# VHH binders against Flagellar brake protein YcgR (ycgR): the designs that were tried, part 36

Target 1, 263 residues: Flagellar brake protein YcgR (ycgR), of Thauera aminoaromatica (c4kar8)
Amino acid sequence: MAELSTPSPASPAPLDGGRGDELEKFTLRGARQILQLLQDLITHRGLITAHTGGGHSFMTAVLKVDEERGRVVLDPSPDPQANRRALAAPRLTCVTQLDGIRIQFPLVGLGEGQDKGRPALFAPLPAEMLRLQRREFYRLQVPLAHELSCLLKAEDLARKPVEVSARVIDIGAGGVAVVVPTGAAEFVIGGTLPACRLALPDGEPIELDLEVRNLNRQTQRNGTEQLRVGLRFAALPRAADTRIQRYIFKTERALNAKARGGL

## First folded at step 17 (VHH)

Design LB8 (from V56 with T58E Y100F)
Fold by OpenDDE, fold request of step 20:
Structure LB8 (fold): chain B 263 residues (1-263), chain A 121 residues (1-121)
Amino acid sequence: as target 1 above (263 residues)
Amino acid sequence: QVQLVESGGGMVQPGGSLRLSCAASGFTFSSYWMSWVRRAPGKGPEWVSTISDSGGSESYADSVKGRFTISRDNAKNTLYLQMNSLKPEDTALYYCAREFYEDFGPWFDHWGQGTQVTVSS
């Protein structure tokens, strides 16, 4: 009778955030810490955005932590389609905040059931939770007045090379979010856009490779559709990183000063 | 400190209308995408609508599309949600939320205490 070695549950893939090593100091792995943080999310009724991949997400909240069963109970979406996507997803990326601190955690092995007679989602407790203070790994919402742009080297629907000037709406150390007209180019999640040019206020555009990570369709007031594209820096020169960080810090400082009535 | 204060909720009959407001302070309101999220009793939260920083772009959940209109006045640091043709299923606590966007997609880094909307005969 060959003892079927139950395959050790595959360690959840590390949170694909920045340099894995730098994030470790912000990553909670202790069971007690994780439980406490989840409990705090319950207490504060934290609004959680759960990403299922493919550019889809749904809102949820932690309803309960079941320590005995080692599981977290989540609110299902009122949208059945979102729940189907969630259940089909190999991994959820959950993001929220508590007291202004960004919290991210993965959930794997999502299932559906009932909690106290109501529909609920269930997952094993996360193996890790990332707690980041805003200053360290957040994306800056780019002020409209800054008019940051990124020249995207993409392909159109006919797979012809096109250049699209996209407005940058969000920037962080790891990437940018941009807005483009719908139909300006074809974007594929996971696809790479090589030799793009990010325009910062402090000098010449930065040439860099971008990876498409997220797509979100939006409708303008005039009825025209536009696409918000989340892009990761696939290859960022060291000097470019410094410039981006400088811009972010400078802008944040200015925004904070303005918010305090200093401007 | 970032503050979002929702108002305008109340009780309304089916088919009625309400206009929600969210007063923003403690940050440069005009630089952020803003959203409405709602949570009905005994249900999970639900995204309702998002508006771009300039107000030039809007998105809506299918459940509210054609009935709700999101808008903003950046000069007044105020977000609005016009809700028309209200249904009982629209009964919820409505939150104003500040949106962030990362490589994996959008999320909300701040939200208010909410304003209660009750649609009942």
Scores: ipSAE 0.885, ipTM 0.969, lowest interface PAE 0.5, mean pLDDT 88
Fold by OpenDDE, look of step 19:
Order: structure tokens, then sequence, then C-alpha cells
Structure LB8 (fold): chain B 263 residues (1-263), chain A 121 residues (1-121)
């Protein structure tokens, strides 16, 4: 009777799926460090965006760290629907900043209850917290004066191949966010867009595969809807990565110079 | 250094109006999406509204839709929130926040100290 080794529960997808090794040096796993960082978030009244998946998020804050019970106490959303989504989610991805440094951490096992007579959300202490200090994980907001575009190869509602030219609104080493007209294509979270083309100012477009990670609807002033799409680089050649990093560096420098009263 | 300074808060009666302002400095304001977030006493924070870098796109929480209008003047590095038909439930500390949108979705990397809005009879 061969003991069917129950497949070890798939390690939760790394916070940044493609850069696990690179992120390890920025990942806090020590209990004391995690507690301290959470306390710091309390002290600084950090605004946290908690992502529940499916393009949904809500704002929260750490209210308390209960070391004895090994749990974190969070503010619930004023929106009951957001709380329902949060409680139903297998994992929350929490994102905030402290002293200008991006902090990201997962919460699993969310529950609801009361803290000192007030509604609260409870979760076990995170097993890890990501503190991103390095430029490599920096996301650049693309200046309006320096437009980047990405040609997305997607499908329409009829599953017919379509090409959509999308404006890139931000870019980092791990991916891009774009805006597209609503209805231009059908995007599925977790889906792959193959052979897309990212246009950088310094040369020929970069061909790359993109994974759809997030969708968010926006309304234009004229009443037309737009879609923000968060895209991850599924596989990025080293040369492409270098070009992207160079662009980010150059652009950031220019922006900083301008902000300082430079030309 | 990135700075966001909110102003325009105050006390107003139900049905009244306020206009909040946020002065931005230390970064290229026109390159960033901006948001308003609020936190009422004893409640968790709540997203209120977001506007695109160019000001051509905006979004609102259902709780404020039709009453609040977000706008920006990139030449003045200023974000605005026009609040009409104010309700007691709108009483909160209002924050101006710089928004990013990544693969996991939106998040805020900077916000100000906030401006207090109190709606009471």
Amino acid sequence: as target 1 above (263 residues)
Amino acid sequence: QVQLVESGGGMVQPGGSLRLSCAASGFTFSSYWMSWVRRAPGKGPEWVSTISDSGGSESYADSVKGRFTISRDNAKNTLYLQMNSLKPEDTALYYCAREFYEDFGPWFDHWGQGTQVTVSS
C-alpha cells in the first residue's frame, strides 16, 4: 500500500512570483523583527491597502499586535462587502509604506470579532514581511511627457485575437501597469498575454509575455470607462531587464532634477 | 522629500459644502495618480476618490459618488476635493495620498497629515 504522500501544500505563491530569490534579502522572517515592524506601523498610523484578489482591495490599519495570541488586529472596512470579501479570501496581500519604504506582507486565516467592544479583523501574525529598500523594486510613474506604450495581444469577447495599444502608467522590474479602453479586449486575471511589445524610447520595442494580475475600472470625464491593468513580466530576457532598468533610472533622475527646480 | 499638505477642512452643517486642497511638493506631481482617503473616528480608513495623472480619469467610492468631485491642477501641484451635500457620516480626517498601481493593485506610498472635516448640526 504505497502511502500516497499528500502533496505538501503548495507554498503560497511568492509575493512577487518571479523574483523570489532576489526578494529574500528584503524579507523579514524573524518574529521580533516582524513584531517591531508591525508596532512601527501602529505608531505611524500606516494606511494599509489590503488586496483580497479579483481586483478588489480595501483600506485598513494595524490596530494592535497581540503577541500572546500571536495575532494582528486590523481595522475593518466601513464597507461590509469589502469585509466579506476579505474574510472569504484565502490570503490578503497588505501593502503600505513606512518612512518611504514599501512594506508588503501576507495575512492568512482572517477572522472577525471585537476588540474592546469595536468590530475588528484578526489574523495570525504574518510569517514574513517584505521591506523593499532597493531601487530594483522601485516602481516608476511614467511621466505624461514621456509616453510609454505597450501593445497588448489579447482576445475580445468572441475570443478573436485583438491588439490593443495601451498607455503605460507605471513600470518596474517586475511589470507594468497600463490603461486601456474598456471593451478593447477581455482580460482574465491569471491569464497570459503572449508576445506583447513594450515600447521604450531608446530603441525597438521589447517583446515579452505578460501575465494579467489585476484589473481596475476607471471613469473618464467624458463618461467613458477605462481599465487599469496590472501586468507582470512572465519572462524577461536579461537584455530587456537591463533596458527597462536603464529607462527607469534615467527617467527617475530627470524627474528628481525637475522636482529640485532643475530644467 | 515628498510632501503632501492637506487644507480646507472645517466644520459644516449637513447639506453644506467644503473644498479640500492638497499641496504637493518634492516630486513631479503631474506624473502621479492621486487619491483622497479618509478616516473617521473609531472606524477604519476608507478610500474616497482617485484621479489620474492627467486628470482625465477619476473614480469614487459609492459612499461619496455624486456628491464629491476630485480634481487637480498640475501647474499648481495641487489636488482638490469638492465635497457637496455633506453628511454627518462624512466626518473624518481626510488624507491626500499618492497612488501606485501594481500587479496586485493600488496602494499609497505617501500621504499627508490630513485635514479634519466635521459635519454636524
Scores: ipSAE 0.871, ipTM 0.959, lowest interface PAE 0.5, mean pLDDT 90
Fold by ESMFold2, fold request of step 20:
Structure LB8 (fold): chain B 263 residues (1-263), chain A 121 residues (1-121)
Amino acid sequence: as target 1 above (263 residues)
Amino acid sequence: QVQLVESGGGMVQPGGSLRLSCAASGFTFSSYWMSWVRRAPGKGPEWVSTISDSGGSESYADSVKGRFTISRDNAKNTLYLQMNSLKPEDTALYYCAREFYEDFGPWFDHWGQGTQVTVSS
C-alpha cells in the first residue's frame, strides 16, 4: 500500500557479512549489548524501516523488550498486507538510526499477538546487531547541479537494445541509484546491464556492469511516471573504485565548504 | 550537525486545513529525498509522503492521497505538508524525515522531534 515499496525478487545486498570481516568489528553479539541497544531505540522512539523481502517494507518501532522470554515487541503496520508479508517472511531486516549511527538487525520467527491489549508483533531477540558509522554506509547524495549521469545499456519493451541516459541521484562504494522515465527501458530485478558508462567529471567514463536491485515508481508533478532504479556494481576493478571514491570525497569536501562559507 | 525542526501543528476542526513546515540545517538539503511520517496516539509510525530531491516527484500513502500535498523550497531549505480536509484519524505527531535509498530500499537516517496535529470537534 505504501508508494515507497517495490518488489525485489533477487537476493539483496551483503550476505551476513557482505564485507563480512570488515563489518565484524561493528557487530554486537553480546546479549547485554543487544538489550541495551534495543532499549535505547525504545527510549529514543526510533523510527524503524522493516524490510520483508521482495522490495516490500513497513515502518515500525520497538515497543518493549521482554528479557525474561527473550523477545522484542514491535508495532504492527496499519496496512494489513504489510503485516501479512511480515509474518510470512523468513526474515525481517530492520534498519534505523541512533545518534546518526546506522542500526541494522535481523528478526526471525515473527509472530502476532497482543501486548497489554494492543496489537503487536513479536520476535526472538536478534543474535546480532550492526552499528555502522556514517562513513561505513555513506552514499553521496549527488548535487542536482552536477547532472551526473550513467548511460544504461538496456532493452525496451519489445526487447530491442536501447541506451538510456539516467541521472544519478546517489552513489556509494557498492552502487548507484538513478532515475529514468517509466517506459524508457524495461528493467528486471536481478538482471544485469552490461557495459554501462558512468560519467565522472575527471577523465573518461567508467565502463561497468550493473545489476538491477530495486525499482521504485514515482509520480511526477506533470502526472507522468518516473522510475527510481537501484543498481549494484557487479564487479568493480580497483581503478574504477578509486575514481568513484575520489569523486565522492571531492564532492563532499566541496559541499561542506559551501555550507560553511555560504551557499 | 543535522537538524530538522517541524512546525505549524495545532488544533483544527474536522474538514479544516493546516500547513506544516520543516526547517532543515547542517546538510545539503537539496540533495536529499524527504518524507513526512506520523505517529498517532497508541499506534505505530506510519509513512505519509515522500518528495524527491528536486521536488519533481511525489508519493503518498493511500490514507492521505488527494488531501495532502508535499512540497519543498530548496532555496529556503524547507519541506512542507499542506493538509486539507483533515479527519480525526489524522491526529498525530508529524515528523520530517531524511531518506537514504539502499539497494534493499529506503530507510530514514534522521528525523525531527515532530509537531502535533489534533483534529477534533
Scores: ipSAE 0.701, ipTM 0.894, lowest interface PAE 1.0, mean pLDDT 84
Fold by ESMFold2, fold request of step 20:
Structure LB8 (fold): chain B 263 residues (1-263), chain A 121 residues (1-121)
Amino acid sequence: as target 1 above (263 residues)
Amino acid sequence: QVQLVESGGGMVQPGGSLRLSCAASGFTFSSYWMSWVRRAPGKGPEWVSTISDSGGSESYADSVKGRFTISRDNAKNTLYLQMNSLKPEDTALYYCAREFYEDFGPWFDHWGQGTQVTVSS
């Protein structure tokens, strides 16, 4: 939800990073269930992040459901450029939670107008909504003490090869997020970083190809900027997948044991 | 389980200051990026600020840059927002939110009940 650094022509993501067929059993397609879930978001005043693609997003909420017209009504952004990006986007990816359960849904055909004198955004009801009650599809937030890193094989602005050692801040079945100093390399959403090396605590680093999916800029305490880079695994070998899943499982067990001991 | 409890809101005059706190429990606070989000009367939610898991980096909405400072104390599981030079436009319910990151970008999987800030004459 940080200030986003660049628009990009990258396509909107699927409902959940490359594991879409496994998510079908958590996907609601019935009209009455969709209407009820949207109404629950209204009732609980859900905070929704709407992603417009290219690493851009804005906060919104469902104001109402117009069942007669088959539309959902949303709050506009206070940032006019965010609204323009949303209206130009072929699809919004909306993500929120209800009772600790991840709720995700696409909106297409977004338009602007007014609702009872208030500016509003309108879209047809979504054809599907994801209600994800499975923690193994959530990314692990990597404990700072692990100092997990990934060596990125990237290019600078002059297209010269550079290697960047990046701290891994989260990891899941489909990818990682890392932080790097601004200017260490040039990242393009949709670009591929071949032959990167992910250093897990057990064993030799894993060689893998990564695809850049998202970029966020942040200001470091020393005044310099850093970049949070969302990366998707490409063509992950089964042995590498097994090691990643085992790291996630062991780390979650250790964190749960610590939490029960009163942290 | 996961609990976020905001406090420190109140009524102040324009130009005044407030410090908001958010007490976190039920999770490893230091592993998560954290944000403040606000909801003004009759308006939709607006992102305010984000701080990294270590507290080593931060970002702000243009509307608050230079006036608000986000910080955290990982030993006390507490997130803070120092708000200076307050304006009537800052009147809102302020939420503490826990961030997750996906390939499409960040989203919030939990937030508190909020604390009310009112800035008026």
Scores: ipSAE 0.767, ipTM 0.922, lowest interface PAE 0.8, mean pLDDT 86

Design LB8 (from V56 with T58E Y100F)
Fold by OpenDDE, fold request of step 20:
Structure LB8 (fold): chain B 263 residues (1-263), chain A 121 residues (1-121)
Amino acid sequence: as target 1 above (263 residues)
Amino acid sequence: QVQLVESGGGMVQPGGSLRLSCAASGFTFSSYWMSWVRRAPGKGPEWVSTISDSGGSESYADSVKGRFTISRDNAKNTLYLQMNSLKPEDTALYYCAREFYEDFGPWFDHWGQGTQVTVSS
């Protein structure tokens, strides 16, 4: 009787996408700094996207910081199902912005209760908060005109190998987001797509392994469904990273110039 | 500087319609996915709808599906939300938001001040 080893819950992806050393300078761990940043989020009514894993997320906001109890109070979702998922999740990945700066922090140990007679979510204060100030960690939305693509090595429903050419819609140092037709391949969150090929305008495609991290269904105007797939770089060679960063910077500069009326 | 300015909100009776607009500036609007998010009084925020950069793909929350339509005019740098068959539960401050999609999923890096929609008898 081979004990089907319950697949160990996929270790929560590091907030840093494996770039821990580079992100350390942007990571706040001081209690006072964390409290201040959370207070700032309250003051500015920051819209927070909380990711529960499994391709699910909900919107929230920080309602209160309870320093005495060492907890943060969040708005629950109007969707009861989202709240259930949140409470069941081992970790929330919270993402927002303040003054145009990306803020990301994990919450662990989520519970539900009431704050001043209103339903609320409670979590211990985050141990760390990422405040990304520098452009080197910029996420770029890829202009449609660039036709950036990634050849995905995946499997179909029958577990037959398939290759899917996917449009890249977002790119950063940590990974890419792509759009694919529904049914083109079977994507499993936590699964690895080996030997994929990212096509950049500046040269030969970059071969890389991609981890499926998120799936989101979209509907086209014609009624056809497509998937947005969030992919993490499993291992990015330094040379590839440099090329990606160069592309991002170049594109961002061009987009900014265009926005200013220069092009 | 990235700016998003929502407009078109107001008071409407149940069953009525409104069209929200969001004027975008300070970035190449046509290159970004855009979303609507709303926050009702005393409730947490809620995602409403998302549209792709080209407008070729859309998604909606179940609560608004079939009643709301997101659209965009990239030439005018404007995002729209057509809201039909409005219900009291649609009463909220509506935000236009620029959406990114990362490995963890969607998030918003900019939003406006919002436009108030009130559905009441």
Scores: ipSAE 0.920, ipTM 0.970, lowest interface PAE 0.5, mean pLDDT 92
Fold by ESMFold2, fold request of step 20:
Structure LB8 (fold): chain B 263 residues (1-263), chain A 121 residues (1-121)
Amino acid sequence: as target 1 above (263 residues)
Amino acid sequence: QVQLVESGGGMVQPGGSLRLSCAASGFTFSSYWMSWVRRAPGKGPEWVSTISDSGGSESYADSVKGRFTISRDNAKNTLYLQMNSLKPEDTALYYCAREFYEDFGPWFDHWGQGTQVTVSS
């Protein structure tokens, strides 16, 4: 009558320390804290971006918290297709701000229904919420004059290797976003781009493995299309992290001084 | 202190036009992609349009394509939305929003108080 032990879930913390462990200080897990933060979003009528994966998102807001049933109630999108994507998604990543502070939380198990005769979306309360009061974890919007670039080692339409030099439009501890002409290479969300080269102003380019996380299509003024590619750093070495954070810090200092008229 | 101040809203008849403005201060405006978001009475918020940091590229929600034009003047730290062929469905509070891009996609870290657009006969 002996039973086999159920394996324990893997720890979320990687052996090399990762950026996610540093965010734990800003992660709320207490039920009362979560309820209060959600109520604050209701009170301030926060504009929430809900990401459904695959480069899709919609805007929403928290309508109410149903504490008795352990649920949040959200505005549906006016776009029926966005609502269908949200209901089919295994997870929503909700992001907003409160008093200039980034608020982020996951929702799983989204359903549809009515709230006092109004269409609404429902989900269990999140088990955690990020309240990020540390500016160094925010992505830096790269000044145009820096011409920061990343050499992407990708594949073309025929799945042959191609190198694309892409302008970096933002950079943070966890990744970059770049712009490329549509058709310069094929990008698939979840795909890995090994041995890319990020060119920072100081020192030699950084060799990085990148994962494609998001794709957004944009129309240029000349009528041609451009692709914005969200890229995550895979296995970022500590020295590379230090150089990236130094660049971000120096650039933010210079931008803040200019915005205040400090020069 | 980051500030975004929308203006130019008002009452207009269907088929009319309005130009919204958003005055930005407290940050380097030209380094940021910017968006317009709207919230109609009794409804949730809706993304309207986004323009790149240089103004060289733009995107629109299907509901406004061909009628609205987003633009910016980086020398004046101002974002614009030209709204033509207005419909009653465009009635909303319009927000100017500053965009950040994460691995999951864009999100907004600041928006103004909004400017009301009302389209009715």
Scores: ipSAE 0.735, ipTM 0.920, lowest interface PAE 0.9, mean pLDDT 85

Design LD46 (from DX1 with L100I)
Fold by OpenDDE, look of step 18:
Structure LD46 (fold): chain B 263 residues (1-263), chain A 121 residues (1-121)
Amino acid sequence: as target 1 above (263 residues)
Amino acid sequence: QVQLVESGGGMVQPGGSLRLSCAASGFTFSTYAMSWVRRAPGKGPEWVSYISPLGGSTDYADSVKGRFTISRDNAKNTLYLQMNSLKPEDTALYYCARDIDLWDSGRFDIWGQGTQVTVSS
């Protein structure tokens, strides 16, 4: 009587961990970043759709950030029923847009009260804010004054290793575009440049591998020919990604402020 | 061009009522806090009332509390001030003003020309 070993139930395939990791790249968890983004919402007068669950939502705005008390002040709805639903909800899902970027964040522990005698809704600062930048396609034009550079480890025409200091002209979550002198190195589309160094203003250079994605010859006004190289981040450590995102965010904010006449 | 235009002022007897309107143009009205400010003859400007962008939060000076009601229609880009139980002391030029800050009222960047309210027997 051969005991038919019942095949052990196949462990459920690990949930596709890839989507969660992508979302984490867009999630702000730093207190300073959260405060800054909330302040940006105030500055830009962003209206927020607050979802209370059950298909219900109301319009609100961040009126004030109270850093001392660690709370946000929200504009109540003119509809008392909406406010009741909001206060009864265990969680608000807030959705807004700033400069074409979708922002989503939860608020937990909503309460009503008064600040300076004015009625308002109050919630603790969000623990996280999702900034859904179509990162794959967004490229920040790097201000010339920032002097971002990337040390490229490439090969010359003789396949001799060369180091080329390249100016970064644009940067995104997925990569950089750089300008190099024509003939400085041989670049092959699809080729990998290992152990390159990206210099950001905020600290030590980031070591990373780059993949050549695009090559464009450009003639400058002075008649000099330059090569624009589009590079993808082949492997980006999480810490590096955070630094790059921070730089992009900060720079974009500064540029927008300047464009609005604020600087 | 950013503009605020007040209307609805006039002469009324003590105890009477008026409704002021302010038509806003040239900016996204629904994203700004708005205020009413008044200036009586020989006096400085006095803040009267505040309303938040969505209208869920309002505030009043003690001198008008319980008598005046601020409201807004964002679809019409219009601010209102219902004034009841008017007193001679309410005689002033009333201004619609755009608040610079969403919550910290008291600073304004845009004003209307004002509408005259006179309370007299």
Scores: ipSAE 0.882, ipTM 0.954, lowest interface PAE 0.5, mean pLDDT 89
Fold by ESMFold2, look of step 19:
Structure LD46 (fold): chain B 263 residues (1-263), chain A 121 residues (1-121)
Amino acid sequence: as target 1 above (263 residues)
Amino acid sequence: QVQLVESGGGMVQPGGSLRLSCAASGFTFSTYAMSWVRRAPGKGPEWVSYISPLGGSTDYADSVKGRFTISRDNAKNTLYLQMNSLKPEDTALYYCARDIDLWDSGRFDIWGQGTQVTVSS
């Protein structure tokens, strides 16, 4: 059991490639940039979660960049079934995070082989690599004292409009996660909630459109259920973006100052 | 502090088996390739075996290929060397070593005090 398994700490899910136009400005496509970023992964010993599809993944690392042959050398899994899945997959989606920088890249044409008798997985250099600074993926855990809320304009089971006041539990540049009582409204992944209102502590609420990205039911210790709803900001005006970033920055500075013994 | 501590050595007859262990502490074990290196009396260090950070790739010196098996348990921060069909020429002080390089067998920046393996009649 645990002796045979390697746990997968920090197994970050891939960012949705189907929505990649919003991520295009963070995508590296230059050959020299890609080579340097791969070398940085080697230098910093980045562990990579490689997603093979169907909810399967395994841990790997870039062991070497073979610039002459135009390929990367990957650490195979010690689990042979993971290797078989990887070799059968049309694409390997590699995800890692080093020092607050998220890195994601596809590998296609994965093969197995040896280099001087040493087995490895090989793939051509990726044609693109996503590199996101902390701001572009970071989610601040919202202090309870701030009482951040988001008024959701949703629908009930009968498709009747309903307004739900949801507590914001985390916030980032691209969205929020909120909690609502189970049954307060019907949420569907991919659904749009127009004209919602995000209440920041200092100022008027921000009107914004939200898209449901994730739903998780959670049972509290007293047996009551609540729903965690992951929401993406759609069509966010720059002024609203600025206010959200300012809130995140100031709150994190305040939290870090208190945690380090400052005032 | 960074430490590597070998154990499992001893005296064994030719043809016998031994399993060495190396306990790692003070660093993120799973991000380093690891090697076993041995030192026979009066000789310099000889690389024995390599294992990649996540354990999917292994390599061996020709002198031990087919007889020794390197493995690691990253959850227990432990490196192993299973030694079968031992010969008198395998008599040496065995060190586990942390490899600075991930793929090409390179430089070892840290190793332990070693564990003695003696193969004799």
Scores: ipSAE 0.614, ipTM 0.859, lowest interface PAE 1.3, mean pLDDT 86

